# VHH binders against b3qqe0, part 5

Target 1, 332 residues: b3qqe0
Amino acid sequence: MKINLDRTSSGFCIGVQGTIHVAEEKLNQSGELYCLGDVVHNEVEVKRLEALGMETIDIPAFEELRDAEVLIRAHGEPPSTYETARRNNLAITDTTCPVVAKLQKTAKMLHQLGYQVIIYGKKIHPEVIGINGQCNDEGVVIKHPDLSDEAEIAPLDLGRKTALISQTTMDVPGFYELKKNLEKLFAEHGHRNPGTKSGEWMAVRDIDITSEKTGGRAMPELVYKDTICRQVSSRNGKLRDFALANDCIVFAAGRKSSNGQVLYSICKDANPHSYFIEDVDEIQPEWFVGENGKPVESVGICGATSTPMWLLEKVANYIGKTFGDDSGNPDA

## First folded at step 8 (VHH)

Design p05
Fold by ESMFold2, fold request of step 23:
Structure p05 (fold): chain B 332 residues (1-332), chain A 118 residues (1-118)
Amino acid sequence: as target 1 above (332 residues)
Amino acid sequence: EVQLVESGGGVVQPGRSLRLSCAASGFTFDDYAMHWVRQAPGKGLEWIGNIYWSGSTFYNPSLKSLVTISRDDSTNTLYLQMNSLRAEDTAIYYCARVELEGDEFDYWGKGTLVTVSS
């Protein structure tokens, strides 16, 4: 029986993996590290890092903290957080995800170019707070793509040159619905890019925004950049292929994990012989017996974006030792 | 206090339709994506789908032709429309909320039982 471990579509995203690595490195060096908020949305990993000397603090504790080292999480922080750190003589270890850092830079540059920045997102979300901080908190945050919330759209200046961006974790259909509705709203106000019948806004890239880097610039008044991260949707297809390539699938995640439930549904649809576990004690021997009564030829092991790789490796080792080639009887 | 209360379950004949409701209170409903999950007797959890505050829906691929999720933000109510019901759709149906910054279902309803039987 061959055991295949999915290392590409399972486990933490690149940004979170990098943050955990930096935290471990700092804790190995000093034995003490403060983290502003939970380093990762996985209680087991947070407890593991706390056992190594990490202390999770909230905003009030951060504001009182002096002469210490603080790690900034993958979702980043607004400029005011860095100002507080300087005031309090804090050493910042910044692990802001490159995607988020790029978006913050994009927002800042659009604001500096005089654009009214519209952010598709949730105003209370830390990522949006960080992005809007780059816009001197003047960004217009909209979470209802149909423009049905008058309070959200009231701050809009329909005559001003305008750029639409998004919180990285928003839904793609909502972003383009918002774009369409904004195009209509601005066009009905008499504001549209030249030569557009529907008042379409121009898609722009980072290099279009930074005219000095491209040797010149000319952007129209109404632009957008789709800043939504597709990391989850990219994993859906790869996970489906993985599930199809194995005789049965053991999927490891917490039952409370929404991403775990979504990804498991994809595994189960692709391979009806998919089984959900939280840990090795839930594994049943009959899962590894094919419909012909013989052992399955392959077992795929995968999990959610919140499933630590060490847990997946634990599952692989357990199955190999318990039901591998030296055990032809799944009831043993 | 965050509360989610499912209703609309009961006994229904195969081939019929049923609409479940989930009344939400104690939080800003339109800040959250909402989910439906079910558990058949003796089985594990099965994710049905979700709906964003934008109205965008995503479904379990094995169920997408049979179910429709909707929300009414003016009444803080989540809905699950189920069509062409089969005996295998017998389950307890839960609505669930995902925490704002994370991946976990932080609040669940008590569930509502749907029994598909003649």
Scores: ipSAE 0.512, ipTM 0.856, lowest interface PAE 2.4, mean pLDDT 86
Fold by OpenDDE, fold request of step 23:
Parts: C-alpha cells; sequence; structure tokens
Structure p05 (fold): chain B 332 residues (1-332), chain A 118 residues (1-118)
C-alpha cells in the first residue's frame, strides 16, 4: 500500500506554511516572538503557536512596541509598517510570501510609471493594504466586478493610463468580469488602446513592466496583469487529479469548514472511494479494501486549506502503521 | 440578530423542478459567501454550491447541471433552482453563510424538506 500525501493542494498555502515554519524556529530559539496579526485564519494553529510563546499583536500595540522582534506574516505589510519598525527599533522577521512580494513590486512599478492602479480585492484585507501602500494609497480598490458600488468607482479617472491587478486570493471569474466591464466603461468614454475596436486591455508581464521602467519598450495605456495566485486558484483541478490518481482518498477537515465541504465534493466526484474525517479515530479498515477483496494499492491523504499539515501527516502515519505493510515515508 | 429561513420545500414528482428560497436578515450578502447544503436520510452533509460576494457561483460537480444558485440583494434572498429532480435528491436543504475571510459555516437555517416521490 502506497500512501500519497498531498502537500501542495491541501493545507495552508506555501506562503503561510513558510511563516509558520519561521515562527516555530524563532520560538524554539528565543521562547518569545511577536506576530503582527493572526499568522493564519485557524484558531487551533494560532493557539498552538501562542502556547509556544508567540504573542499576536494588533496595529495599535505594534505602534507602541519598542526594542523587540516582530514577525511579518505571509500577506505582507505596507511601507508604513516598516517605517514604524525602524522608528521603534523593532527587529523585523519578514516572511512575506514571494508571490505577494512580487505583486507588491509590480504594483509599485506600475504606480511609478504613472498608471492608475486598480486592485481587484477587499480594501480591508491586509494583503490589499500592503499592495496599495506600494501605490502611496492612491490605488483604486474594487470588490464588485459589475461596478455596482458607486463609492468604489468614484475615484476612477477614465482618461488616465490604467493597470488592473488583483489580490492573490480573489476569484478568477470575478477578475475577468471586472476586466470586461472596465474595458466597456473606458471605451464608452473614448479611451481605447490603439488598434482595438472594442477597447480591449492588453495583458502585460513583469518583463514588460521592467522594460518600460528601464527605458525599453513602452506599454499600452490600458493594461492588466492576472496576479491571482495559481497555487490557490488551481487547487480544485489539482485535487481532482490527485483523487483520480489514488485508489482511495482520505480527506481530513473540520465538518464546519466550508472549504472542506467544497473540496471533498470535488474528491468524491472524481473518486467515489473518498472518505471525510475530522480525526484518525473515524478511519475504517474497510476503506482500504478494494472491490476484489484485496488491499488497495494506493491511498491519497488530502484536506482543506484550513487543515494543518501535522494533522494530514498524523493521518498518513496512522494509516501506514495500522493498515500498511510498511510505515514508509509518505513522501516516497 | 442574524437569521436564515429556508422555504419552498415539499413533495414533488421525479422530473419536476423546484425553487427554494432563503430569506436572510441581520446582515447583507455583500460580506458573505452563501452556500446551499443538504442532508439525506441516514447520510452525511452534502455540499451543493455557493455564490460569492461578486455574484460568481461554484457548484458540486455532481450536481452542476441540475442546480442554479442566485440571489436578490434588494430582498436579501438566496435561491436554489433545482431541475429534473430525482429520488436521490430527497433531503433537508439548508442555506448557510461564510464570512469573506472565514472558512466555517457560522449560521444556517432550520432547513426545508424536499421529498421526491412518484
Amino acid sequence: as target 1 above (332 residues)
Amino acid sequence: EVQLVESGGGVVQPGRSLRLSCAASGFTFDDYAMHWVRQAPGKGLEWIGNIYWSGSTFYNPSLKSLVTISRDDSTNTLYLQMNSLRAEDTAIYYCARVELEGDEFDYWGKGTLVTVSS
């Protein structure tokens, strides 16, 4: 019996996992660490880290903090946070996700090039706050792709060169709906890229942005960059493939987890031999017997985005020990 | 106070269509993803689909061709249109909400019973 553990499409994203890992290392070394905001939207994990000595602080507490070490989370922070840290003599451990860091750089360059930067996202979300901070808080944040919120669209300058980007965790359909509606809106007001009858915006890459920034080829006036994280947005497809690739699926998540229910439905549709558990005590031996009465050849372990990796590993180890011939490495 | 009230359930014949409603009060859909789930007798909870704040929808792949989720923001009402009903669609149907930054169902209705029988 081969046990396959999904480490890419299940559990916390790579960015958050990185943050947690660094936090654990720091805590093991010093026994204390401040974290600006919740490290993850999982209370169990936050409490676990707090038990190790982590103290979660908010912005007001951060502003009063002096001569301490502070962890910056995966979603990043605006420039103002770093300025405060400098002023207050705070040592920053920066665990900003590389994807988010790149996005921040992209936003900054677009802003420096004179683009009006539209951010598809949630204005109050920490990631968006960080991104907009790179635009001197002059970005236009839009959450409603149908442009129905007058307050969101009020600051738009329809005659200005404009770039559309996205918060990394937004939905792909909404982003492209927003793009379409913006194209229509700008075109109706006479603003179009040359050679485009319908006023389509042009997709740009980081290399295009960098080229213009360094005096190379100029970009069109109306551009967009799909900056949605594919690790998160492609989870459904990857999980389906994972489910198809195994004889049996054990899906671990909280029963109240909406994401868990959604992802489990994908697994179950792809592989009818998918089972939902909250913990190892729910595992049944009959799940690992094939239709022919023989043990299954492969078992896939996966979970929701809110499922801690230690739980998935626990499940994998339990199955290997209890039902497998060899407690082999789930990563082999 | 937050409330969700499902309605529109009943006994229907196979092949028929049914529209369920979920009346929401105490909050607006703009800050939440709304989900439909169901529970058949003797079975676990099954996710049907959801509608995001953007209006985008996502469905259980097994049910995608049979259901449509929509909402009316003016009346703060969520809908589930079901077509070509089968006996296996017999269940209690619930609407539930999830915060935009959250994962868990924090509120659900009491449910409405749908019985598909010839």
Scores: ipSAE 0.458, ipTM 0.847, lowest interface PAE 0.8, mean pLDDT 91
Fold by ESMFold2, fold request of step 23:
Structure p05 (fold): chain B 332 residues (1-332), chain A 118 residues (1-118)
Amino acid sequence: as target 1 above (332 residues)
Amino acid sequence: EVQLVESGGGVVQPGRSLRLSCAASGFTFDDYAMHWVRQAPGKGLEWIGNIYWSGSTFYNPSLKSLVTISRDDSTNTLYLQMNSLRAEDTAIYYCARVELEGDEFDYWGKGTLVTVSS
């Protein structure tokens, strides 16, 4: 029986994994680390790191903290956080996800070029707070793509050159609905990109604040960049393929994990021999016997975006040790 | 305080349709994607689908042709329309909210029981 562990589409995204790794290394070195906000939204991982010496702090505690090491988690912080750290002599370990860091740089560059920056996102979300901080908090945050919320759109200056970007975790259909509605709104106000026949905004594939990289061409008046991260959303198709490629699936996640329930529904639809567990004690030997009474040839092991890789490895080892064809063999 | 209250359950004959409601209070409803989840007797949780603040919907692929989720942000109400009901649709139906920054269902309703029998 082959055991296939999904290491590429299960578990935390690259940014969060990097944050956890850096936190572990710092804790191994010093036994003490402050983290501004929850390092990860997984109670088991937070408690594990706290047992190693990590302490989660909020903004008021951070503002009072002096002469300490502080980890900045994957979704990043606005510039004011770094200024406070300098004033308080804090040693910053910055684990901002590269995708978020690039988005912050893009927002800063667009703002410096004089664009009114529109952010498709949730105003209170820490990622949006960080992005808007790059725009001196002058960004216009919109979460309703139909432009139905008057308070969201009231700050818009329809005559100003404008750029649309997104919080990385927003829905793709909403982003393009917003783009379409903004194109209509600006065009009805008489604002279109010069030299185009349509009111369409121009896609920006790469933004740099130096004129040398823009080649001396003026940037269009109205631009957008689809900054939504597809690492999480692309998992649906990959997970479906993984489920189809195995005789049965063992899916590990917390039952309260919404992403876990969503992804499990995809596995179960693709492969009716999919089984949900929280830990190895829920595994039943009957799952590994095919409908005809013969052992299955393959077992796929996968999980949600919040499932730690060590749990998936624990599940793989347990199944191999307990139900493998050479279990108990010391040289296997 | 956050509160989610489901209603509209009851006994219904196979082949009929049913519309469930979830009244939300104590939070900014349009900051959240909202979900429907059900639990049949003796079974684990089954995710039905969700709806984003934008109106975008996503569904359990095995239920997609049978259900429609909608929301009314002016009345803070989430809806589940179910069509062509079958005996296997007998379950307690929950509306649920996901944490703003995490992926856990942090608030659930008490559920509304739907029984499909002839």
Scores: ipSAE 0.548, ipTM 0.866, lowest interface PAE 2.3, mean pLDDT 86
Fold by OpenDDE, look of step 8:
Structure p05 (fold): chain B 332 residues (1-332), chain A 118 residues (1-118)
Amino acid sequence: as target 1 above (332 residues)
Amino acid sequence: EVQLVESGGGVVQPGRSLRLSCAASGFTFDDYAMHWVRQAPGKGLEWIGNIYWSGSTFYNPSLKSLVTISRDDSTNTLYLQMNSLRAEDTAIYYCARVELEGDEFDYWGKGTLVTVSS
């Protein structure tokens, strides 16, 4: 019996994993570490790290902190956070996700080029706060792609050159819906890219932005960049493939986890031999017997985005030891 | 106080359609994703689908062709349209709330029973 652990579509994203890893290293070295905000939206993981010596602080506490080391999370922070750190002589361990860091740079460049920056996202989300900070907090944050919220669209200047970007964890359909509706809105106001009949906004790449910044080719007045993280958005498809690739699926998540329920449904649809557990004590021997009465050849272990990897590993190890042949390496 | 109240359940014949409602109070849908889930007798929880603050919907692949989730923001009501009901659709149906930054269901309705029988 081969045990396959899903390390790509399950658990924390690569950015968050990086943050946790750095946190653990720091804690092992010093025994104490401040973290600005929750390191992850998982209470169990936060508590685990706190038990190791991590102290989660909020913005007010951070502003009063002096001569300490502070971890910046995967979501990133606005420039003001770094300024505060400098002023207060704080040592920053920056674990901003590379995807988010790139997005921040993109936003900054667009803003510097004079674009009105529209951010598809949640205004209160730390990532959006960081992105908008790169725009001197002049970005227009829109959460409703149908433009139904008048308060969100009120600050829009329909005559200004404009760039649409997205929070990394937003939905792809919503982003393109927003794009379409913005195209219509601006076109109705008489603002269109030259040479376009429909007033379509143009996709831009990093190279296009850099070119304009360095005095090269000028970009169109109305542009968009799809900045949604594909690692997160593609998880459903990957998980489905993972489920199809194994004889049996053991899915580990909290029962109260909405994401867990969603992803499990995907697994179960793809593979009817999918089973939901919260912990190893729920595992049943019958799950690993095929229709022919023989042991299954492969077992896939996967979980929700909120499922810690150590739990998945625990499950994999348990199954290997309890039901597997002595040779089952989950990393093989 | 946050409240979710499901209604519209009952006994229906196979092949019929049914529309369930979830009346929400104490909050607005703009800050939450709303989910429909069900539990059949003796079975675990089954996720049906959700609607995000944006109005985007996502469905259980196994049920996608049979269900539609919508909302009315003016009445703060969530809907589940079910078509071509089968015996296996017999369950208690719940609406549940998820915060924008959260993963967990933080509020549930009491549920409404749907029985599909000939």
Scores: ipSAE 0.454, ipTM 0.834, lowest interface PAE 0.8, mean pLDDT 91

Design p05
Fold by ESMFold2, fold request of step 23:
Structure p05 (fold): chain B 332 residues (1-332), chain A 118 residues (1-118)
Amino acid sequence: as target 1 above (332 residues)
Amino acid sequence: EVQLVESGGGVVQPGRSLRLSCAASGFTFDDYAMHWVRQAPGKGLEWIGNIYWSGSTFYNPSLKSLVTISRDDSTNTLYLQMNSLRAEDTAIYYCARVELEGDEFDYWGKGTLVTVSS
């Protein structure tokens, strides 16, 4: 019986894994570390790191903190956070995800080029606060793609050169619906890129923005950049393929995890012999017996974005020791 | 106080349709993607689908041809339309909210029971 562990499409994203690794290294060195906000949206991992000496703080506590080391989590922070850190003599360990950092730089450059920046996102989300901080808080945040919220669109200057970007975790259909509705709104105001039949905005890349910033070719007045991260959405297809490739699936996640329930529904649809567990004590031996009464030939082990890799490894080891023999091992 | 109240359940014959409602209060409804989840007797939770504030919907692939989720942000109401009901659809149906910055269902109601039988 082969045991296949999904190491590429299960567990925390690379940015969050990196943040956790840096936190562990700092805690090993000093035994203490402050973290501005939950280091990860997983209570078990937060408690584990707190047991190692991490203290989770909020913005008010951060404002009062002096002469300490603070970890900035993967979501990033606005410039004002770094100004407070300098004022308070705080040592910042910045683990802002490269994707978020790149988006903050994009927003800053667009703002410096004179663009009115529209952010598809939620105003109170830390990522949007960080992005808008790069725009001197002058960005227009829109969360309703149909433009039905008049308060959201009231700040728009329809005559101004404008760039649309997105919080990395928004829905793709909503982003493109917003883009089309903005194209119509600006065109109705008489503002469109030259030579477009419907007032389409131009997709731009970071190199286009950098080129204009350094004196190269100017971008059109109306542009957009799809900054939505596809790392999470691409997991659906990969997970389906993984489920199809194994005789049975053991899916590990918290039952209250919304992403866990979504991903499990994809596994179960692809492979009816999929079983949801929170930990190894829920594993049933009959899951590993095929229709002919013989052991299944393969077991796939996977989980949600909130499932730590150590739990998946624990599950793999348990199944190997409890139901495996010396002839079973993962290939390569 | 955050409150989610499901309604519209009851006994229904196989092959019929049923619409469930979820009345939401105590929070800014249109800031959240909302979910439907069910639990059949003696079974674990089964995710049905969700709907974003944008109106975008995503469904459990095994159920997508049988269900439709909609929302009315003016009345803070979430809906689940179920068609061609089967005995296996017998369950307690919950509407659920996910944490704004997290991954967990932080609020869901007491549920509404749907029993599919002749």
Scores: ipSAE 0.509, ipTM 0.856, lowest interface PAE 2.5, mean pLDDT 87
Fold by OpenDDE, fold request of step 23:
Structure p05 (fold): chain B 332 residues (1-332), chain A 118 residues (1-118)
Amino acid sequence: as target 1 above (332 residues)
Amino acid sequence: EVQLVESGGGVVQPGRSLRLSCAASGFTFDDYAMHWVRQAPGKGLEWIGNIYWSGSTFYNPSLKSLVTISRDDSTNTLYLQMNSLRAEDTAIYYCARVELEGDEFDYWGKGTLVTVSS
């Protein structure tokens, strides 16, 4: 029986994993570490790290903190956070997700080039706060792609060159819906890219932005960049494929986890021999017997985005030890 | 106080359609994803689908062709349209909310029973 552990489409995203890893390393070295905000939206994981010596602090506490080491989380922080850190002589361990860091840079450059930056996202989300901070908090944050929220669109200047970007964890359909509606809105007000009949906005890359910044080719007035993280957005498809690739799926997540329920449904649809567990004690021997009465050849272990990797590993190890031949390397 | 109240359940014949409602109070859908889930007798929880603040909907692949989720913001009501009902659709149906930044179902209705029987 081959045990396959999904390390890519399950568990925390790579950014969050990176943060956790760095946190652990720091804690192993110093025994204490401040973290600005929750490292992850998982209470078990947060508590685990706290037990290792991590102290989660909020913004007010951060502002009063002096001469300490502070971990910046994967979603990043606005420039003001770094300024505060400097002022307060805080040593920053920056674990901003590379995807988010790139997005922040993109936003900053667009803003510097004079673009009105529209951010598809949630205004109160830490990531968006960080991104908007790169725009001197002048970005227009839109959460409703149908432009139905008048308060969100009120600050929008329809005559200004404009760039649309997205919070990394937003939905792809919503982003493109927003794009379409913005195209219509701007076009209706006479603002169109030259040569476009319908007023389509132009996709731009960082290289295009950099080129303009350095005196190269000028970008169109109305542009967009899909900055949605594909690692997160592609999980459904990957998980489906994973489910199809195994005889049996053991899906580990909290029963109260909506994401867990969603992803499990995907697994179950793809592979009817998918089973939901919260812990190893729920695992049943019958799951690993095929229709022919023989042991299954492969077992896939996967979970929700909120499922800690250690739990998935625990499950994999348990199954391997209990039902597998000693030869099953989940990483093979 | 946050409340979710499901209604519209009952006994229906196979092949029929049914529309369930979930009246929400104490909050608006603007900051929440609303989910429909069901639990059949002796079975675990099954996720049906959800609708986000944007109006985007996502469905259980197994049920996608059979269900439609919508909402009325003016009445703060969530709907589940079910078509071509089968005996297997017999369950207690729940609406639940999830914070946009969260993962957990933080509030549930009491549920409404749907029985599909000839």
Scores: ipSAE 0.431, ipTM 0.831, lowest interface PAE 0.8, mean pLDDT 91

